# VHH binders against Tryptophan synthase alpha chain (trpA), part 27

Target 1, 293 residues: Tryptophan synthase alpha chain (trpA), of Haloarcula marismortui (q5v140)
Amino acid sequence: MGLERAFADEPAFVPYLAAGDPNYEASLEYVEALARGGADVIELGLPFSEPIAEGKTIQNAIVRSLEAGMTPDRFFQFVEDLDVDVPLVCMTYYNLIYQYGEGDSESRSDSENASGETASQGPRPFVEKAAAVGIEGLVVPDLPGEEAGPLRTACDEFDLDLVFIVAPTTKGDRLERMLEQVSGYVYVQARLGVTGAREDVDDATEDSLARLSDWDVPKAVGFGIKTGAHAERIVSAGADGIIVGSALVDIVAEGHENGDSTDAVADRLEAKARELKEGALRGAAERPQPERT
Key: E = the ipSAE of ESMFold2; O = the ipSAE of OpenDDE; V2 = 0.75 times the mean of E and O plus 0.25 times the DockQ between their complexes.

## First folded at step 11 (VHH; framework vhh_7b2m_4)

Design a03 (from y04 with H109Y; at its last look DockQ between E and O 0.71; V2 from the best seeds 0.00; counts 0 for: pae O 2.1 > 2, unsure alone 64.0 < 65)
Fold by OpenDDE, look of step 11:
Structure a03 (fold): chain B 293 residues (1-293), chain A 120 residues (1-120)
Amino acid sequence: as target 1 above (293 residues)
Amino acid sequence: EVQLVESGGGLVQAGGSLRLSCAASGSTFSDNHMGWYRQAPGKQRVVVAVITSGGSTKYSNSVKGRFTISRDNAKNTVYLQMNSLKPEDTAVYYCARTYYGDYFTLFDYWGQGTQVTVSS
């Protein structure tokens, strides 16, 4: 059973951290703390060399990870070193996935095509390695649905889920193409209304979920969730799960800036995870149970 | 449906300049972040420049100091001024609408691309 199992019994809490932030050892503790706190799926960010498209907080996390020596190979080792019983998802950009196999071609001397250009094996080497170390899914924010064919094929070969992100503005044929390829769950990005008012959040969440109502895939909603109260509202509105990134990355960043101990930061992450999970559960309890006819 | 249409590509000599344009359809252009990407032959698509809805700009290291991204909200257009072009800049250039997520950048819409060829 794929990542969908994480959504079967109760709303799923899906935290995100950049792997290796602020260093390898601390990051392991932080991810494990999230698992202890009640994470159902954990998204691990594989940092890329030029995070120019990322917000400041995430950018800084990525930079710290890179400075600490994170690489794709180190990332896979990181996954193997984790002591968690929670499914892991890799979040990264497509260029890293696609380029991963190009480095190994130096050792395979034999398939020198006549033109000396080591034919890129595409995304398959990355996906194979990810599967081998226990990753169960991928999130690739910069991969268009129209170009996702090779990655989808590789994921199918190695039984990985391919999570797609749906923006509030994603509509029509594009949305359909994404949803035809999605497995595990869909990341539903909701816009926090300019006002941040409860009503606006609820409406936006409902509207976003309504667009996906015809698709039998778990819907996990992310839009800057920071508190259990936010989680409760989102799940109450019909979400199958919540995705939280910045609030957790901020805890890591603050701890790093203040020189706090790894244990202290881990405790904060665990506490926040519990808060968020409990909020999600409260939200589920508020849903009118369909009358079992 | 949002459409992005790139223009301004072509053949240029090394050291030359080009200005790319991307016209976006839709009424929400001013609220969106925009970016330029390129894909060289046999390589993956990579980000070269991003401009936020607020006008903040970021560049890849390979183009920093040579390329300038800008936007005209009244025309729903984003531009890429490319100066001091190098053969290594040869690629198909794509315009994208981007959205800053909670912890990632989503690329929501892409243009069909415009070919830029820099001859040595």
Scores: ipSAE 0.452, ipTM 0.732, lowest interface PAE 1.2, mean pLDDT 88
Fold by ESMFold2, look of step 11:
Formats: structure tokens, sequence, C-alpha cells
Structure a03 (fold): chain B 293 residues (1-293), chain A 120 residues (1-120)
């Protein structure tokens, strides 16, 4: 299991994009631009149906990708078509992972022509395919630790990391169960969204990292990071890496809405990626500098 | 500790109505989003309806026009009014407390679920 290697020598920059937004070919170029800009791990969103619980920016990105024809099988082909050297992580929701196995099982294993059915194979067929195409980890935001056993087992079988999300309200037995099962890195959401008043990001980040200091897994912070200055402050506060999604998805969305060329959008993504990675490096330089293990 | 408890499920004939409630304990309710999700036999949870902290609502296509989500922040409770029920609505219904993540929905807590069975 290898995602922790991306955090070993310097702070990691972990961008996210919805795969296939706004279409298959442009999205390949955008992901490759993030790699050129300094990505150390790339999280790819596998679009899912009815994204009504998402915020508007992400909901629209998922809809654009679905309308352009993205499916789980096309997502796996998309991963094979990428020309990048960095680890890839798939982010999606558990029903899609589980349902992938059901469809495959029913089509191939039905010994009755009209009515018989077989038991679902659970998440294993998805995880097997993800590993086969080179995905090294999964993020599944709706799967709590107490329900993760089948997915953890499949990931162990096929050597995928399973990344969990920790928030300020992730406490006690829930936190321990998640951290005992996590591998690769931990996604730290240091703040919860609130109406009106906003806590300072730097203070919330320091508190979140202090809570996790007894655990040896890399801590990557993601929420509200849009600039190199944000990245610098987060890493200076102790993060092992930064995760950036909506700021990059906004660049894709604006380019699409304005009719900008794929090359122009890719250039802006590469430049933003460089800004963010350079900010993370500055933040690390501001810390006491014993050798990082 | 935060706990979400669903109630109001039961057996109902097709065309009937039920009202589900989800009461939250151990935390402030007013700044989070809430949702109802359902798990049909042999499947996993899928979204039914969501309501933001500000009161905006969205519905899955399968329930639009039949179900209504609402919230009462003073009572830390979210509701799902289910009308014109169909056998396909048979499922365990869960409420969830959520927040926006940067590019995902952060699922903070799940309830234990309440069974809804719709006979044909």
Amino acid sequence: as target 1 above (293 residues)
Amino acid sequence: EVQLVESGGGLVQAGGSLRLSCAASGSTFSDNHMGWYRQAPGKQRVVVAVITSGGSTKYSNSVKGRFTISRDNAKNTVYLQMNSLKPEDTAVYYCARTYYGDYFTLFDYWGQGTQVTVSS
C-alpha cells in the first residue's frame, strides 16, 4: 500500500477534479495539467447519479460529466488513458461501488433466464477493477468506519489504500475505529461549514492536527484552500499536505461557461497547481527543520 | 454524543401516507444540512431528499411531487412527509446530518433507520 510515499520528502499537493468534466478528452488534459503543475497525488471524482446533496459547484461538475457520457466503466478507461506518473485516488459514494458488483453479477452469473438472481459480491468487483487500472486508493465519504469492513477487506486483497475523512465532530470510538482502518493518508476537514460566522482556518487546522498527532498516518488538510497563501498557512500549521478541489473545479466550470479553449483552461490549472504547490513548500520551510520521516 | 433517531415508519397500503421524524440529540441542529436516505432490500443507501441549514430543499427524481422534507430547528427535528406511496418506496429510511466538504458531502452522523413497508 503506497500512498504515504507521496508525503515522505515534502508536503504533498493533492488536487481533485470530477473525472470527465466537462467531457472525456478535455478532462484528460486537465488532470495531466495538474500533474505538470506539481500534484503528488490526484483524486478523481467518479460521478454518481442524483448529486442533490452536493454544493452547487460540485453538483454542476458531476452533471456535466454525466451528460457527457461518464460511467464507471468509462471512468476506468479514463484512468487507463491518463498519462501521469503520480498515484491516483478514486472518490465516490458507497452505493455506486456496491452497485457495480450487482450489475456485473446479475449479467454474468444468472443461471435463470428470466427471474433468478444471485447474491451481490459487494464492493469486491469494483475494487478489483480499480486496482487493475492503477488506482491506488479510495475515498468514500458516506461510509462510516463500523460499516467499512467489506470494503476494507477488498482493499486489503487488492492493495488499495482506504482514506477516511476526519472532521471536528469525529470523536471517541468513531475516531478510533476510523483511524485503526485508515491507510495512505487521512483527509482532515478542520472546519465545519456554518451560516454567517466563520472560524479562522489556521486555528482550526492546528487544533485538528493536534488531536491526530498520536497517529502516524500523513494528515492532508482540505477545505477552503484556494491560493498559495492558504496552502502556506496550512502547511506551516503542521499539515503533511493540502487537498484542493472546488477552486480547481471552478476553473473548469468558468472555462466551460465562457467557451474557453481546452488549452487555455489547462494552462490556468497548471498555473494554479504551481501556485498551490509552491505555497505548500514555503509553509514547510517555516517549520523547524528536522528531517521528515 | 450526537444521536439521530428516526420514527414514524410502518406498514401502509399503496397510495397511503406516512410522516417520518428524525430527532437529533447532543448537538446544535441549526447550522447543518439534513437528508433522508433509504436502503431497499439487498441494496445500499441512496438519497431521497435533502434540506440545507437555510431551508432549501432538493428531491430525488423518484419522489418529486410526492415527498416533502422540512425541518424544525427549535426541536432539532427533520421530517419527511410521504404521500402516494408505492411498493418501490419500501425501504429502511435513514436520516443523516451533513455538511458541505470542499468537493463532497461530509456525512457527519447517520441515524439507526426506520422501516417503511408499502403493500401492493
Scores: ipSAE 0.793, ipTM 0.905, lowest interface PAE 0.9, mean pLDDT 87
ESMFold2 (binder alone), look of step 11: mean pLDDT 80; pTM 0.818
ESMFold2, look of step 12: ipSAE 0.731; ipTM 0.864
ESMFold2 (binder alone), look of step 12: mean pLDDT 80; pTM 0.816
OpenDDE, look of step 12: ipSAE 0.316; ipTM 0.679

Design a04 (from y04 with F107W; at its last look DockQ between E and O 0.58; V2 from the best seeds 0.00; counts 0 for: pae O 3.2 > 2)
Fold by OpenDDE, look of step 11:
Structure a04 (fold): chain B 293 residues (1-293), chain A 120 residues (1-120)
Amino acid sequence: as target 1 above (293 residues)
Amino acid sequence: EVQLVESGGGLVQAGGSLRLSCAASGSTFSDNHMGWYRQAPGKQRVVVAVITSGGSTKYSNSVKGRFTISRDNAKNTVYLQMNSLKPEDTAVYYCARTYYGDYFTLWDHWGQGTQVTVSS
């Protein structure tokens, strides 16, 4: 059973951290702390050398990770070194996935096709390695559904889920193409209304979920969730899970800036994870249980 | 339905310049981040430039110092000024709209693309 199992019994808490932020050893402790805190799936950011498309908080985390020496190979080692029983998802950019196999072609000298251009093996080498180290899914934010065919094929070959992100503005044929290829869960981005008012968040969440109601895939909502109260609201609105990134990355960043001990930061992450998970559970309890007719 | 329409592509000699335009439909243009991607033959689509809703710009290393991304919110248009063009810049250029999530940039809309060919 794929990542969908994480959503089967209760709302899933899906935290995100950049792998190797602020360093390799501390990052291991931080990820493990999230697992102890109640994470159901953990998204690990594999930093890309050109973080052009990330928010400032995540960009800074990526920069710290890169400066600390994170690479794709180091990332896979990181996954192997983790002591967690929680499914792991790799979040990275398609270029990094696609280019991963080009470096190994130096050792396979024999299939020099006549034109000297080492035919890119596509995403398959990355996916194979990811599967081998225990990664169960991929999130590729910059990959359009229309171009996801090769990656989807590779994921199917190695039994990885391909999580897609759906923006509030994603509609029509584009949405359909994404949903046809998605497995595991859908990342549903909801717009925080300008007012941040409860009603606006609830409405936006409901609207976003309603758009996906015909698709039998778990819907995990990411909406700048910072507190258990936020989590409760989102789950109460019908979400199958919550995705939290910035709030957790900020804890890491603050600890790094203040020179706090790894243990202190890990404790804060674990506490925050518990808060968020408990909030999600409270939200589920507020849902009218469909009368088991 | 949000539409992105690219224009301004064409054939240019090495060292020349082109200005691409992307007209976006919809009322929420000012709140969105915009970007330009390109896809060379047989290669993957890659980001070349991004401009945030706040006007901050980022560039890939391959185009830094040569390309400039800008936006006109009143016209719902994003531009890519391409100077000192090289044959390596030959690609289909795509306009994209981005939504910043909590921790990643989602590209949720693409245009049809415009062909840029730089001859030696």
Scores: ipSAE 0.051, ipTM 0.530, lowest interface PAE 3.2, mean pLDDT 86
Fold by ESMFold2, look of step 11:
Structure a04 (fold): chain B 293 residues (1-293), chain A 120 residues (1-120)
Amino acid sequence: as target 1 above (293 residues)
Amino acid sequence: EVQLVESGGGLVQAGGSLRLSCAASGSTFSDNHMGWYRQAPGKQRVVVAVITSGGSTKYSNSVKGRFTISRDNAKNTVYLQMNSLKPEDTAVYYCARTYYGDYFTLWDHWGQGTQVTVSS
């Protein structure tokens, strides 16, 4: 059964952290703290080079992880070293997925062609490795639905879910094509903004969920959720789960800047996770309709 | 509908300059971030330069000091001034409209691309 199972009994809490932020050993403890706090799925960011398109909080998290030595192969080892009993999802960008395992032509063997032509493996090697270490899904924010075919095929082969992001500007045929390809859950970003910091929660969630009401896939809402009260309102509005990233990354960043111990930061993450999960549970209790899946 | 149209590409000698333009239509330009990305032959798209709605800029290491991104909100246009061009700058250049998500960048729309070829 895929990632949708995490949404079956109660609203799901889906935290995100950049893997290896601020270093390998601390990050293991932080992810495990989120699981203790009530995470139902954990999204792990696989750091990529030159995160210049990201907002400042996420840029800094990625840089800390890279400076501490994170690579795709260390990320897969990180996943194997985690002691959690919840589904893990990898968030990264398509260039990294596509180029994983590819080398320059000089180092590439080619048993089919004497002319030096080498068949591209595309995203398959990454997806195969992700599945082998226990990753159950991928989030790839820069991959439009019309270009997702090779990745969808690889994910189908290795039984990984492919999570898409839906925004207010995702409409008409684009929305339908995307939702025909999504699996696991859909990331609903109900509000567009121009900030590089955390987002405020608003009423756009209800409108976004109404647009998606004809599709069965779990709807996890992710934007500016920072408190249990935010989580409560989002789930009360009909969301099947909440996705929280920047608020947790801020806790890691602040602890690192202040020189706090790993245990102290882990305790704060666990407490924040519990606050968010409990808020989601309160929101579900307020709905007159049965919870989704 | 949103449309991004790149222009200004072409063939140029190494050491030369080009200015790319990307005209946006269909929505308010000043609320979003813009970026230039490129795809070299046989590779995937990678970031070149980004500019926020407020005008803050960032550059990939491969182009820093040689390329300048700018925007003219009155014309709904973003530019990429490319100086001291090298053969390795040869690529299809794409304009992108983006927004920040909670922990990612949302690529809302891509242009069709414009070819830049740098010869020696």
Scores: ipSAE 0.677, ipTM 0.842, lowest interface PAE 1.4, mean pLDDT 86
ESMFold2 (binder alone), look of step 11: mean pLDDT 82; pTM 0.839

Design a05 (from y04 with F107Y; at its last look DockQ between E and O 0.78; V2 from the best seeds 0.00; counts 0 for: unsure alone 63.6 < 65)
Fold by ESMFold2, look of step 12:
Structure a05 (fold): chain B 293 residues (1-293), chain A 120 residues (1-120)
Amino acid sequence: as target 1 above (293 residues)
Amino acid sequence: EVQLVESGGGLVQAGGSLRLSCAASGSTFSDNHMGWYRQAPGKQRVVVAVITSGGSTKYSNSVKGRFTISRDNAKNTVYLQMNSLKPEDTAVYYCARTYYGDYFTLYDHWGQGTQVTVSS
């Protein structure tokens, strides 16, 4: 059973960090701290070049990791070096997945050459390697459902889940096509633009979940979750889990800027993870039990 | 529903200029970010230039100094002025409407693309 198992008995807490931020060794400890704090699935960002479309916090995290030497091959080694028991999901953009197959090399010197070797095999080489190191799913934010066939096929071959992002503007045939491709869980961004811990976030979450109620894939809500109280309200509104990224990336960034020890930052990440997971559990306890049929 | 329609592509000699436009049929143009992306033959889409809802711009290294992105919210249109064109700029150019997700860029809509061909 794939990633849906993480949502089976209680609401899932799904943290994100950019892998290798601020450096390889510290990042291993930070991801392990999130697992100790109660993560049920961990999303690892695979840094990509030229993150000019990202917001400042994430752009800076990606740049720190790249400047510390992260590459796709080092990311796969990072996954092998992690000492965690929870499922790992890779989040990155399709161009990087596709380019990995060009040259079929772990060497950086080979990544820019195409000297008569077999042309790109599409996403399959990346997916095969991801499966081999223990990645259980992919999130690819820029890949529309109608273009996902090659990636879905590769994920099916190697038994990886493919997670899609649903927003309020994802409707009609686009929504149906995307949900035909999704597995594991779906990332629900309940609203566009900025989101706070206001009552209107709860209403937007309820509306989004109602729209998706005909699909039985777990619904994990992400954006604007920074505290246990936020997590509690989102799960009380019906979410099967919460996805939290920027709040955790901020802790890493602040620790790096302030020169804090790796242990101190890891302790803060673990404590924040516990706060978020406990909030999600409180939210679930506030819901009526589903009618059994 | 939002629709994005690119125009202004065509054949241009190296060193020449071309201006692309992307007309958005929609309501909240000023709340979103916009970007231009390109897909060369046999490759996948890559970012060229982005402009935030507040008007801040960023460019890929391959086009910085040669291309200029701009937006006109009154006309719901984003533009890409391309100067000093090179054969390597040959691609289908797409515009995209985006928002920030929590830790990623949400690609809400893509246009259909317009072909730019730069001959030597």
Scores: ipSAE 0.756, ipTM 0.883, lowest interface PAE 1.0, mean pLDDT 87
Fold by OpenDDE, look of step 12:
Structure a05 (fold): chain B 293 residues (1-293), chain A 120 residues (1-120)
Amino acid sequence: as target 1 above (293 residues)
Amino acid sequence: EVQLVESGGGLVQAGGSLRLSCAASGSTFSDNHMGWYRQAPGKQRVVVAVITSGGSTKYSNSVKGRFTISRDNAKNTVYLQMNSLKPEDTAVYYCARTYYGDYFTLYDHWGQGTQVTVSS
């Protein structure tokens, strides 16, 4: 069963953490804490080199992870070492996915095609390994729908979902192309810069969801959600789930900066996860029940 | 519809210079982060340089000290000045408009790319 199952009964809470932040062992505890706190799907960030395009918070998390020795291979080991019953999604950039198979070509001597160019196997080796370790989906923020064909094919071969991010500006043919390839759920990004007023959040969420109303795919909304109250509003507006990253990454960062114990940080993450999940559930309860005609 | 159009690519000798331009249309340019990316033959796209809406710049290690990203909001254009070019800089260069998501960079629009070839 695909990631869609996580959205079937109640609104899904989808937390994000950078894998290996601030180190391997602590990060395992933190991810498990989120699961205990009520996560329905967990997005794990595979760190990449030179995160210069990233915001400060996530950039610092990625740097800490890299400094602690995280690699694609360690990431896959990390997934295997996790003790969670929650489906896992890998979030990374397409370059890492595509390059993963190029390293293994040194050992397979035999198919020297004459022109010496080791034909890149594309995204398939990464997807195969991801599937083998138990990853159920991918989020690739830099992959346009128009170029997603090879990755979609690989995901289909190994039964992975391919989650797409829909920006507020994504419309028309571009949106359609993305939605034709999406599986599992769609990440609906709400407009940044809304004054935070309740009415603005509600309107922005409703508008974003309205663009996707004709598509039968779970809609998980990410909007810099930080509190249960915010989660409640988003779900009450019609979202099938909430995606939360920065608020959780900040907890890890603060703990690291203060020298807090792994247990203390894990407790905070679990508590925050509970808060967010409970907020989402409250939001669902506030939805007008469709009048049974 | 937002369009990004790159220009300024071409053939140059090692040690030479090029200036790329990316003209954006159809949106509020000043509020967006912009970046230059490149894709070498048989490789995937990688970040070269980024400039925030506030004008802060960052560079990949491979181009640091040689390339300069800048923007002109009045012209809705982002530039990449490439100096001391090397054969390894040979790639298709792409312009992108980006947004900061909650915990990731969203690539909203890409240009069609411009070829840069550096001959030894």
Scores: ipSAE 0.615, ipTM 0.810, lowest interface PAE 0.7, mean pLDDT 89
ESMFold2, look of step 11: ipSAE 0.708; ipTM 0.848
ESMFold2 (binder alone), look of step 11: mean pLDDT 80; pTM 0.817
OpenDDE, look of step 11: ipSAE 0.579; ipTM 0.808
ESMFold2 (binder alone), look of step 12: mean pLDDT 79; pTM 0.810

Design a06 (from y04 with T98I; at its last look DockQ between E and O 0.60; V2 from the best seeds 0.00; counts 0 for: unsure alone 62.5 < 65)
Fold by ESMFold2, look of step 11:
Structure a06 (fold): chain B 293 residues (1-293), chain A 120 residues (1-120)
Amino acid sequence: as target 1 above (293 residues)
Amino acid sequence: EVQLVESGGGLVQAGGSLRLSCAASGSTFSDNHMGWYRQAPGKQRVVVAVITSGGSTKYSNSVKGRFTISRDNAKNTVYLQMNSLKPEDTAVYYCARIYYGDYFTLFDHWGQGTQVTVSS
């Protein structure tokens, strides 16, 4: 059943951290702390070079991990070294996935294509390796649904879920094509341009969920959720789960800047995870029940 | 529907200049971040430059100091001025509308691209 199972019995809490931030060993502890705190799925960011398109918080997290030596092969070892029993999802960008199976382009001797194009292996080598180490799904924010065919095919072959992000601008035929490719869960970005949860988040969440009501895939919502009260409101509004990233990345960043011990940061992450999961559970208890006849 | 249309590509000698344009459709352009990406032969798309809705810019190391991204919100257009072009800049150039999510960058649309070829 894949990642959908994590949403079956109760609302899911889906934290994100950049893998290897601020270094390999500390990051293992931090991810394990999120699992202890109640994570139902953990999204691991696979750092990529030159993250200039990212916002500052995430750019800094990726840079810290890269400077500490993270690579795609070390990421796969990181996954094998984790002591957690919850599903793991890799979040990264398509060019990294695609290039994992390509050789050094400086030589280009493998191509017989007159236009200079190289016959590539595509995303399959990455997906095969991800499956082999226990990754159960991928999130690829820069891959539109109409271009997702090769990745969807590889994920189907190796039984990985492919999670898509739906934003308010994702409409009409584009939305339909994306949801035909999605599996596991869908990330619902209910608002653009803001990351903090506010008083109006309930209405935006309800509107976004209504747009998706024809599809049975679990809907996990992210709005820059920082507190159990935020999580509670989002789930009360109908979300099947919550996704939290920057609030947790900020805890890692602050601990690193202040020179805090790994144990102290892990304790703060575990406590925040518990607060968020408990908030989601409260929100589910508040949902309207179906009327009986 | 949202559309992005790139133009201004062509063949140019090394050391030369080109200016790319990207016309965006839609009512929210001024609120959006925009980026230029390129795909060299046999490679995947990689970021070249980003400009925020507020006008802040970032550049990849390979183009910093040579390329300038700019925007004209009244015309719903973003530009890439490419100076001191090198053969390594040969690629299809794409523009994209960018949204910052909580821990990711979401790409709204990619145009058809415009070819830039830099001859030795």
Scores: ipSAE 0.536, ipTM 0.786, lowest interface PAE 2.0, mean pLDDT 85
Fold by OpenDDE, look of step 11:
Structure a06 (fold): chain B 293 residues (1-293), chain A 120 residues (1-120)
Amino acid sequence: as target 1 above (293 residues)
Amino acid sequence: EVQLVESGGGLVQAGGSLRLSCAASGSTFSDNHMGWYRQAPGKQRVVVAVITSGGSTKYSNSVKGRFTISRDNAKNTVYLQMNSLKPEDTAVYYCARIYYGDYFTLFDHWGQGTQVTVSS
């Protein structure tokens, strides 16, 4: 069963961390702490060299990870070294996925096309390696549905899910193309109402979920969730799960800046994970149970 | 339905300049972050430049100092001024609406792109 199983019984908590932030060993502990805290799926960020478009907090996390020596190969080793019973998802940008196979072509002398250009094998080598180390899904934020064909094909070959992100503005044919290719779950990005008021968040979440109501795929909502109360609200609004990144990355960042011990930071992450999961569960309890007809 | 239409591409000699335009449909342009990305032959798409709704700009290292991204909210248009063009800049250039997620950047592009060819 794919990532959908994580959503079957109760709302799923999906945390994100940058792999290898602030270093390899600490990051392992942090990811494991999230699992202990109640994570149902864990998204691991594979850092890339030019995070030009990322928020400051995430940029700093990526930079720390890179400085600590994170690479695609080290990332795969990181996944193998993790002691968790939670499904893992790789979040990265398409360039890294596509380029991963180009490095191995130096050893395979034989497929020199006549022009000496090692034909890129596309995303398949990355997906194959990801599957081999136990990754169950991919999130690729910069890959449009229209261009996702090769990646989708590779994911199908190796039984990986391909999670798509749906923005509030994603509509029409584009949305349909994404949803036709999505497996596991869909990341529903909700708009923060201009007022940040509770009502605005709830309405925006409901509207976003309503747009996807005809599709039988779990909807996990990410909206800068920071507290159990926020999680409760989102799940109460109909979300099948919550996705949380920045709040957790901030804990890692603060610990690093303050020189806190790995154990202290891990404890904070575990506590936050518990808070968020419990919030999600409370939200589910508030939903009118469909009358078992 | 929101549409992005790129224009301004063409053939230019090395050292030359081009100005790309992206016209966006819709009433919420001023609130949107915008960007340019390019795809060279046989290569993957890469981000070139980003401009926030507030006017903050970021550039890839390969184009920093040569390219300038700007926007005109009254015209719902984002621009890419490309100076000191190099053969390596040859690509199809695409306009994107950018959403900052919780821990990622989402690129929502639907334009057809505009071809830029820089000859040596």
Scores: ipSAE 0.577, ipTM 0.796, lowest interface PAE 0.8, mean pLDDT 89
ESMFold2 (binder alone), look of step 11: mean pLDDT 79; pTM 0.817

